VH-VL binders against AP-3 complex subunit mu (apm3). Designs and how they scored, part 8

Target 1, 249 residues: AP-3 complex subunit mu (apm3), of Schizosaccharomyces pombe (o94669r175to423)
Amino acid sequence: TNEFFIHVLERVSAVYQPNGKLAFGTVKSDMECKCQISGMPLLLLSLRPGTKLGNVRFHQSVNLKRWKQHPDQIEFIPPDGKFTLASFQTDFATQKSLPVVVEAKNKLDGRFEVRIRNTGKKSVENLKILITIPQALKSVTVTEGNYIFRASKYTHMEEGILEWSVKKLAWTSPALVLTGFLAPLKKDANSTEESSSYSKLEHLDLQYKLQGSTLHNFKVESLKMLNHPDKKSYKGVKHTIIAQNVSFR

## First folded at step 21 (VH-VL)

Design y6 (from x5 with heavy chain S107V, light chain S31R N92Y N93D)
Fold by ESMFold2 at other seeds, look of step 21:
Order: C-alpha cells, then sequence, then structure tokens
Structure y6 (fold): chain C 249 residues (1-249), chain A 126 residues (1-126), chain B 107 residues (1-107)
C-alpha cells in the first residue's frame, strides 16, 4: 500500500544510586521510518512547537535550510523502504520514571535476593537483569523466566555475571523474584577450610523494552505531502523505550 | 550488636497525637528498611508501614494513611512514627523492626524482621 | 487482600512431643511466608523465612515447609521455652498480612 511509518526509539542509559535516586542518564533517540509511497513525495514532518533535538544528525534527503529556519519542521524526499530520518539526543525528563523497580539485598549466609516489579501502565518486554557475582554460586531459583551464569574469563572460574531473562513483566503482576546462594569462600586457594563470611553483591544492570510510552514530551504533530496536499499516506507513529544500560550501584 | 531502642510508654487522651522514637545502633542505618508494627492487648500483629531510611520516603498501610507520619534522622540513626487523632482502639504496643538483609539497591519492606525494638506501650484513655 | 488462616487456634501438647502448626493462604503466595514466635511481654522473634529457611540462631528442632497455599511449622521435640504464640505472615502481595496466631500450650 501507499503508506509511511514512523517509529521513534528512545535508548536509555542510566545509573541509579543505592537509595533509588537517578545519578545520571542519557537518552539517544532515532526516528526510524519505512516509506511505501510511490513516486517522489515531498514530505513535511512537523513536531510539537518548542521541541529541541540535541546533536541532531539527519538523513541526507533532509532540507537543512528549512530546519535551521524552522527547527520544528523536517522537510525531505524519503528513499524507498527503511531509513533513519534523524538521530538525536533528548533531555532526560525529571518527571518521568522508568517503570521497572528493582529491590535487591544481601541476606544471611551468602543468600541474596532480587525483586522486580512494573510500576507503569504497560507490559515490559525482554527484561534482562545482569547481576555481578563476586564468588562461586551454590544455587539459584527464579519465580519466572530463565537464568544463565557466565563465569569470568580473566579471573578464577568462581566469579562472573548471572543473567536473568524474563520475556514479559505485566503491569498488574506481583513482584518477580530471583533468589541465589553464594558458596563459602575457601581460606586459601589450596585449603579445604571454609570461611564463615561472604562477599556482598554491589552491582546489577537492567535491560528491557517498553512499547507505547515516551520519556520526553516529544510528539509528531503532523506529516504532510507538500506536492500532493490532498493526499494523506501517513499511517501512524509508534514509540518504544529501550532501556539498554540501566545500572544499580 | 544490632540494637533498636524505643522511647518510653505514653498515656494520651483521645484526639491527641503520639510520636515514638526508635534509635538504631550496630549496623549501617541507611542500608536497611525500618518498619512499624503494632499489637493491641490480646490481639495479633498489625503492620503499619515502613520508611526508606536513606531517602526518608515512607509507605503506609491503608488503615493508617492520613493519620500516620514516619520520618528518620540519619545523623542520629533514629526512626520516628507519629500517630495522630488517637482513638481508644489505638491502645497498643508499637514496635520498630528492621528488615533482614542489607540492600545494595532499593530499600523495600519484605517482612522478614530480624531485629525488633523493645516496644512502646501507648495507652489512649479518656 | 490475602487472608492467612492459622490452625489450630490453640494446640495443647506435652514437652518432648512434636507440634505441627498450619498456615493457609487464600491464594498462592509462592514461598513468601515467614514464621514468628512471641512470648508474653516480648517482641516477636523471627524463626523461619522464605517458608523453610531458619533464621540465625534458631534450633534445628524448628522446621518450615510448604509452597503455594499451605505452609507448616514443625517443632520436633518441644522444650519448655517453646510454649508461646506463633504467627505466620505473607509477603507475596501488599498488604503483607499476618495470620491470627496459634497458641502453643502445655497439655
Amino acid sequence: as target 1 above (249 residues)
Amino acid sequence: QVQLVQSGAEVKKPGASVKVSCKASGYTFTSYAMNWVRQAPGQGLEWMGWINTNTGNPTYADDFKGRVTMTTDTSTSTAYMELRSLRSDDTAVYYCARDLGEYFYGVGSYPEFDYWGQGTLVTVSS
Amino acid sequence: EIVMTQSPATLSVSPGERATLSCKASQSVSRDVVWYQQKPGQAPRLLIYDASTRATGIPARFSGSGSGTEFTLTISSLQSEDFAVYYCQQYYDWPYTFGQGTKLEIK
């Protein structure tokens, strides 16, 4: 059919303090398009007035003169098929929170627990939790999903990264839980004597996908075909947040 | 040694307020959630809420919303619970309790309370 | 909210015998159950968490079991200090509710 699709992707990298406050974050955004319009359409994409696109890189078809004069308007002749219209950085909105909340603690006798829940209004997809493990694992259980332990290549084989994967975290579900047990440390590399103390976990990382939400008050206002003003081929805009490097330290 | 020491017993009239303190020692105060639980005479335990001891952000059980305020003072490692508009059925022993385990991210309340204060009796009588 | 129902309300047993205390949830709570012991005039004492894990310093005669909706606390050889009230509590979903208690008394 004779259609034009726009997909706004917001890729988030963030670091949270142990108390749950955001220490810093960046949002790198892409406006990915698919053109299924015949002929040579001249398109004008209008954004919400006052929108700022930081460090913008445009597709080669964009009329940069118009954009410099009207920074909320992007005029272009799209190539056929898939292309990236713009890549930019958006401000991390202080009023918006990421919907996945993590609570993680070291318990007694080498036990640790990670709980996750969805505080948003939409399901979270492809959730991965990466947990830095400072000594050998004895066992792991999860209430949902799968896990794999990836031992460190450059250290003794007992430490590494525990990866917990959950395909979908519904916004109405109870918290999901990973419980793990560290094995006791040996007193020395050649000893059978075990320590009564355990190293504490201090780090985890989070990745996921969230459809239909934006972190910033960014909006495509309209898409018009300037050389055929009576014809509309704009089908819609979808928004996806990709949390790719959300660290808890 | 982990220790939680609460303020002394109080007698109050209906309509008054009470503020109970809970001083913590022997551990990193801001790494563990602090909970408040009460017990009316001859009855079971009732969870009132908890406070994030680092941020000061409380969460209250529905039955106490609007009447309770939980705060902390990190410089003295002390948690506080204030209950307002007292009724005779608020007569109870009030406990502070620490969550088991040290958080490395997020401070939540999962009622595995390994250390408790000695309790503070609050009596509400006309 | 999730209702935790303990059975029996009172259990009379002789020292040295086995006691079995039951706790049933109105819906599945996975293994998110704790057990407390409370003696008169004292704060509760954590016995068991995560349904079956003994807290530090709890004697081996105490054991917990169960998952889903049914949970059991077993005391395998009762000592005189074990006569107290026992509470279960779930932490699967908010609000985190207690059972009404089981009083363990001398027969």
Scores: ipSAE 0.198, ipTM 0.607, lowest interface PAE 4.6, mean pLDDT 84
Fold by ESMFold2, look of step 23:
Structure y6 (fold): chain C 249 residues (1-249), chain A 126 residues (1-126), chain B 107 residues (1-107)
Amino acid sequence: as target 1 above (249 residues)
Amino acid sequence: QVQLVQSGAEVKKPGASVKVSCKASGYTFTSYAMNWVRQAPGQGLEWMGWINTNTGNPTYADDFKGRVTMTTDTSTSTAYMELRSLRSDDTAVYYCARDLGEYFYGVGSYPEFDYWGQGTLVTVSS
Amino acid sequence: EIVMTQSPATLSVSPGERATLSCKASQSVSRDVVWYQQKPGQAPRLLIYDASTRATGIPARFSGSGSGTEFTLTISSLQSEDFAVYYCQQYYDWPYTFGQGTKLEIK
């Protein structure tokens, strides 16, 4: 058919403080396009008036003179098929918040608990929770999904990463819960005698994706074919958030 | 050492308000939920609600909505519970209590109350 | 709202004997039950959480069991300091409700 698709991929990396506030983060956005328009179309992509793209890199077909004069307009002749029209980066602190909320705690006697909820209006896909485990892991229970513990091969402390994978977290779902129990610390590496003490968990990381946008005040307003102004081209605009590395420290 | 120290006993008339304080020490105040529980003389325990000490967002039991306000002051590690439009059946000992879990991210309430305040007797009489 | 019903209301037993306190939920609460002990003039004390896990410093004579709708607190050899009121509480679903208490008295 005679269509043009735009898919904005927003890759988020963020670090949150123990109090739940954002310490820093970035959004690296790619405007991925698929052109199914025949001929040599001259396209004008209009963003919300006044939009300025930070640290932008354009496809070689973009008319840079036009963009310098009108930073909210991108004029280009697309190649056939898939290509990246623009890549840009923004400070996540000035963008919309992510919808996955984490509550994670140390309980008595080496027990710990991680709860996750979706506060958005879209299902979260391919959720992976990476939990830094400072000592041997005794047991784990999850309400949904699968887990694997990847112990460090380079230490005798049996520390490692507990990886919890959940295929889908619907916005209507109750909180998903992982509960675990640390094994007591050994008095030394060669002893079978156990201590009564437990290290506290302090770190976890998330990865996931969902349909939606983190970008504040960013919007594709229109797509116009300048060399055939009476022809209508299909504008399919989709935003996907890829939470690439969201750290809780 | 973990301590929850509450304000002293109060005597109030019906229709008045009371504000009970709970000063926390010996732990990271914003890493634990704070709960309020009351006990009328000779009766059992009644959960009133909790406050997220990190965000200041309270959640109230339905029986108390509209009459209770829970707040915190994180700079002094103090939680407050104010009960308005007092009735004689509000006469009770009011406790603050924290959940046993230390959150390293977020604060929720799944109450397993490991430390309690000493209690504050509120007497409502005409 | 989940109703927690404790029985008996009063349990009279002699020191050294076993006491069994029951707590029944109006619907399944999984393992999400805690037990508290309260002595006159004192705040409650956490005994058992997660249905069966003793809190730090709680003697082994206290044990909790049960899941779903029926829960039991057992004191296997009563000491003089164990005579108090005992409460169960569920935290499975909001609001988090207490049972009405069981008073453990010396016979």
Scores: ipSAE 0.253, ipTM 0.623, lowest interface PAE 4.0, mean pLDDT 86

## First folded at step 23 (VH-VL; from y6 with heavy chain S109T)

Design z5
Fold by ESMFold2, look of step 25:
Structure z5 (fold): chain C 249 residues (1-249), chain A 126 residues (1-126), chain B 107 residues (1-107)
Amino acid sequence: as target 1 above (249 residues)
Amino acid sequence: QVQLVQSGAEVKKPGASVKVSCKASGYTFTSYAMNWVRQAPGQGLEWMGWINTNTGNPTYADDFKGRVTMTTDTSTSTAYMELRSLRSDDTAVYYCARDLGEYFYGVGTYPEFDYWGQGTLVTVSS
Amino acid sequence: EIVMTQSPATLSVSPGERATLSCKASQSVSRDVVWYQQKPGQAPRLLIYDASTRATGIPARFSGSGSGTEFTLTISSLQSEDFAVYYCQQYYDWPYTFGQGTKLEIK
């Protein structure tokens, strides 16, 4: 009892160029809280001085006048239990690098290969790689994990998305590799002859979770109960990065 | 017929620069990455770097970063490698080599070079 | 840096016989090995990639095998044009190192 928990979730959307350089990205963050403090506490959450929260949206209980005068201070009366205190957005370009690095190559005869590696210092969880496939797949092999090909229901070419799922990618793991082969196209709709031509892959996306790490430089400095200054309460702060729309061209 | 034709042998003094050309024919130039590999006399092969022929973006091996420049001219299907500040230990045969494919992401290359130029001997002597 | 060690340094074999060339990695490289052939005065030629896949136009007498740290190139019925230096290369991790070569000579 008498505890307040803050979970900062940082949801990343990013687009990388073929050379590995970031083209653009955003971080959409939520401060998800759980209040287990009895009574009607008036809380003051202080962030690192000078902190700016872009495009912020607050829970109804936040004193907006206080925040406008002191943008690194959030005064509020929390509801019991779980609630979202704030949602905000920052430019990814000013953040730490994401740890998952990808190399992807179109090869001869409809073959392609995707390599992934963790350059960070913590394991990456729930990794999913989504590869846009421009024609039918002949076969796929992976060094780890599972895959599912989801053909598009709107084309006759059997285009679709190849989903590669990896439960855990340790920071010292060897590169994980997916190798795929496109099936040859038919020369015409009624022919048994097959063309030797193959479209090129141009795009992939990835998703994953990284616990205990933050992209932001902001910090929760303190939490004070203003209306009962003699009461003590415990605060806990947890960070999670969710890479949800990381694209590669 | 795939061909990679390189410029002729060169003799240079230490401190000079050399620019080797590699003219490609018989395939779509921008569909395959171009690599540069050298071989000192009596020695094995040493990868120098690659260029994405579709984007023009090069990547250099660490030992050459700072003194090598790789470029392409897509209108003539020609790749170039310029090595500056030559030393006597740069004496080698320099090859251009076509990769089996073209990256749609990645700054490193992994070697699957199916066609090579004839090589250009660069001799660096005082 | 992953060291690729080829053995033997020189292999003398008669035409029509079987040649077996070894390549050992200083740590596991999975199946990420390429084999090249280089004839005297010529550029290298891609033979085998992904440890065992023949490149386009490579005769069936060439075969590659192995995984992890040990890899083998086998030429099942040696032809006169097969006498050359053979290099292995790993592409598992940067830098992508070559072996020192095995010279295949006419006995």
Scores: ipSAE 0.135, ipTM 0.552, lowest interface PAE 5.0, mean pLDDT 83
Fold by ESMFold2 at other seeds, look of step 25:
Structure z5 (fold): chain C 249 residues (1-249), chain A 126 residues (1-126), chain B 107 residues (1-107)
Amino acid sequence: as target 1 above (249 residues)
Amino acid sequence: QVQLVQSGAEVKKPGASVKVSCKASGYTFTSYAMNWVRQAPGQGLEWMGWINTNTGNPTYADDFKGRVTMTTDTSTSTAYMELRSLRSDDTAVYYCARDLGEYFYGVGTYPEFDYWGQGTLVTVSS
Amino acid sequence: EIVMTQSPATLSVSPGERATLSCKASQSVSRDVVWYQQKPGQAPRLLIYDASTRATGIPARFSGSGSGTEFTLTISSLQSEDFAVYYCQQYYDWPYTFGQGTKLEIK
């Protein structure tokens, strides 16, 4: 085989203000590689001209002198098989919106509702919605996917995290809906008597994966073998966004 | 018990601004989102945006972005909507409406408006 | 966008009779339909949400039904105060669209 594979993963954590403005975001990116080139190739990876990698950490085989002179070029001798070529930070562009839209409401009598839609042109995978629940749950229904409630063991209020998992949210899907009902609070810690009071839900987080998209216009332009400049090798480049924690506060 | 009382009718010239008030009573103002909806004469309803009354942060419909400002004063339980650069086709009755639910995540509304103000007629003419 | 089509445009009925108002969506909207009543010179009033759930304070003579593309508002014993314009609205997908209205008139 004479192939080199590059998988650029962008791991996102973001916090939005309630009005939808970005409060802050971090993007940690990794170039995960798999080398299937025989021998001891000296490779030159060229990025889109003008690309700047923030807080970059390279694999030990990278020629740092070359990179300092040409920051969009990475010269290295890869190990066999899988390795991480670089870990770096990319700018979180304010014009590039994440495609998963979630709206969640508190309703009367302890009812709450979470709606999810995909506004992009690509399917979203492995979607998890983590809902902070301030008291015991009575019931939950979902239009798709699975859920589990993980109660906190350090509180007598039966609060915890409700996890809603959806394997795939297609761009053609209708909105997906979770409906939940809180159990009424007890009037007394020693009593089975219930009150009609309900705490408000205040927070949820998102996690998901999006193939073939990037938050930053990052691109691998070429891969050359410097010690055999007339030889060609196949390169495959794949981009994945992993939204690890996306919140509205 | 629940009441939303809006400011009086306005007559404006093209290019002017109008600010409509909506005073809430009979409920906890900061627990319910406030929406603004307009209705041109003989026409249906058009959603303009909403404001989170707890945080004071608004969300605007695309057709009104750049021309509308929504604010609140929690000490008086009053919401405000200001529409700038008025045109003759902005002639409408403007309503405030309370959302049945309170958002804790997201930027849009589900239009389940259980209480409405009486409406404010804004007429834009030269 | 999803088009909501109401029929009839005008419905003439006598007090005490049953009125049936139709709302049809151009695609499935599940149960995500709201009905509003609007009397002349007044703000709209929420009647029904989630296709069939009466809002607080709405008389039992109002009922909603339907799912998918076809929705119905029924007034089982029409009162004099029920003569108004009725709007349906979907909230299944953005933009959230209204029907054009059905005017309920005294026969």
Scores: ipSAE 0.114, ipTM 0.533, lowest interface PAE 5.4, mean pLDDT 83

## First folded at step 25 (VH-VL)

Design za2 (from z5 with heavy chain Y105R)
Fold by ESMFold2, look of step 26:
Structure za2 (fold): chain C 249 residues (1-249), chain A 126 residues (1-126), chain B 107 residues (1-107)
Amino acid sequence: as target 1 above (249 residues)
Amino acid sequence: QVQLVQSGAEVKKPGASVKVSCKASGYTFTSYAMNWVRQAPGQGLEWMGWINTNTGNPTYADDFKGRVTMTTDTSTSTAYMELRSLRSDDTAVYYCARDLGEYFRGVGTYPEFDYWGQGTLVTVSS
Amino acid sequence: EIVMTQSPATLSVSPGERATLSCKASQSVSRDVVWYQQKPGQAPRLLIYDASTRATGIPARFSGSGSGTEFTLTISSLQSEDFAVYYCQQYYDWPYTFGQGTKLEIK
């Protein structure tokens, strides 16, 4: 169809300390391309004027001399099909807030609740909430989605990870809620008696995709074919944020 | 048994500051969020904000940002709320209130207040 | 901010009868509503959370219902100790706003 597609992927990993401060965070970005232009096109990709990509690594086809003189322009002869045009990194602490908000607490008598909502203006896809469970579960209910409890195969305490999956969290949705109940601990060794003692849940991990949003302040402005200036080709540009691992520890 | 004991009543002039204390006992102070709520005479309740008692990080209601400071002293299990630049419409009973459950560290919480202090009357008069 | 509007402002009811108190949110607050009871000179007491769950030690005559923008507290077979002011609060979005209260008084 004589088209060129660009998919900007931003992959976020973050760990929060018990005091609420960011312990670690990275955003790794890739420009993934698919070339459906015949021949040997010489392409010029222009970013928002004045854009500078720090710590960037380019595909071997990129004219580095051109880029060095004009850091918002990328000149290259693409291979057919899929390839990575550029990879770059940024500090997460300087980025926009992520739109998925999680609130959670341990309630009375072994009950816990986790609430999620979307504060952005785009739907969140493939949301997964991973909850570290230190004690046997009695029951779980969710207002939306599915859950799976993955027990640790090497512990006798029935510890594990509760995985809550939501296919889509629309920006207009009410908060979604998971409610769980822990089974009480035994009072004695070899006793079937139950106590009212419950371990505190403390750990939660988050994964999702956010289409049509970007953490970086750059934009693809144009794509031109320099060696066939009268020939028209179409570009498609798509932005995706992948929250790979947002941990609360 | 859970108890929240607040400091005594105060009378202040407009433009002054007040600092109310809330001494907690009978539970692990750093595991539960502490909230502040006020009630003007003959009026309803107004949420002012909460503090993460483990990290010391507060969240303030918009109407109080810039005028309120919430702090804790974990060694004495005491929460504090300081309101500055007092106006006559700040005359109210100020309550501390504990969240029903223990929070997850690094994650936000939401209010369900199961234990309240006795209240501290702050009167602002010219 | 989200406005919580309670009605009626005052409700006069005889002991042993049923009281129905209303709370309306200016926008959807899902099920993120709590109810408190406050007697004169006292701090509020938690009655209902999560729109419909009774707090520990709250008598069965108290019940809550609703979602979205409309919420109801129902008190069946009123007792003398139930005459108080009742507040709803939403915890959907900051600031966590209260209704203005409904005073339940002896007819």
Scores: ipSAE 0.273, ipTM 0.640, lowest interface PAE 3.5, mean pLDDT 84
Fold by ESMFold2 at other seeds, look of step 25:
Structure za2 (fold): chain C 249 residues (1-249), chain A 126 residues (1-126), chain B 107 residues (1-107)
Amino acid sequence: as target 1 above (249 residues)
Amino acid sequence: QVQLVQSGAEVKKPGASVKVSCKASGYTFTSYAMNWVRQAPGQGLEWMGWINTNTGNPTYADDFKGRVTMTTDTSTSTAYMELRSLRSDDTAVYYCARDLGEYFRGVGTYPEFDYWGQGTLVTVSS
Amino acid sequence: EIVMTQSPATLSVSPGERATLSCKASQSVSRDVVWYQQKPGQAPRLLIYDASTRATGIPARFSGSGSGTEFTLTISSLQSEDFAVYYCQQYYDWPYTFGQGTKLEIK
């Protein structure tokens, strides 16, 4: 095919308060392109008028003089195949809430439970839940997916990070559940007696991806070939959200 | 020691409203969801809804939407359930019930109710 | 909504014997089932959560089992204080529904 593809990868970092309110968030976006156009096309990408690309870096082929005069226009001669046209940063808006909701409880006798729901309208892929475990872990069960416990190498308390991985979480799925059991603390280093005390879990992080956009004021309006004005090669814009570092505190 | 103490029995006419209180003690009120469950005489249990005690946001069972309001007062550790447009088939014992466990993220409801109020009889008769 | 169906409605059993109470969900509820005991004039008492975990202070004669759509509560050596109504409830999906109850009575 003789086509040009644009894929915007939106990498989100966010910190949420326990009540679900966003405390901090950023979006780092890459415009990944694939050029399958024969010849040496001169392309003009037009964004929504007034668009600002924060902290932008362009591919070497971009006409910077034109961009400085018209910041919503990007003129370039693409290399053949895959390349990154632009990298930029925007603020993450609270009205674009991420769809993965976590409910986590400390239960009796060192048992804990983490429940994950998808409240959006798209399947979530490559979900990882990173749970900070404050002491030795006896057992884990999951309703779906796999887990690995990565114990700290710096302490004999065997604290660490429990990583729960789920390949896909459909938006119609019921909650997925991880249940775990902490080992009781020892009374002292030389004793085999257990104290029956348990630290509380306090922190977890998420990683995942889904199709969709977090960008509020970003839109590609057109892509034109300046040296072949009648030829249409543009196939639209695809957006993927990559939740890269989403913390709950 | 965890305790849930509810307001006393009430007698109402059809079309009136009733507001039942549930005062909590012995735990951090905002760390546990509060649920409301009713039981008609000689009948089984019916879940009415719950309130997120941290945010004050309620969620109601479909059968009660439009007629029920659940609120909290965190300064007094008290939950309230108000049922409006009463009918004779609303005659029941109304319970508040605390969710089991302390969440470190998100206050949600699970029907693992470890502590219940003593119940409040509401009688609706013309 | 998910319907929880308990059987039998009434179970007559002699003290010292075993009672087995059934709870069936209209769709899979994984292990998201709790059991309550209720005596006349009292609020329900939590017995079992997570399908099989005894709540604090519940005697070992009470045990729960099951996953998916079929759940059981077993009382292995009935005592006089065990004659009551027993309810199951699911928390797999909204709304969180109760079964109709099983009355356990003296034969």
Scores: ipSAE 0.011, ipTM 0.511, lowest interface PAE 8.9, mean pLDDT 84

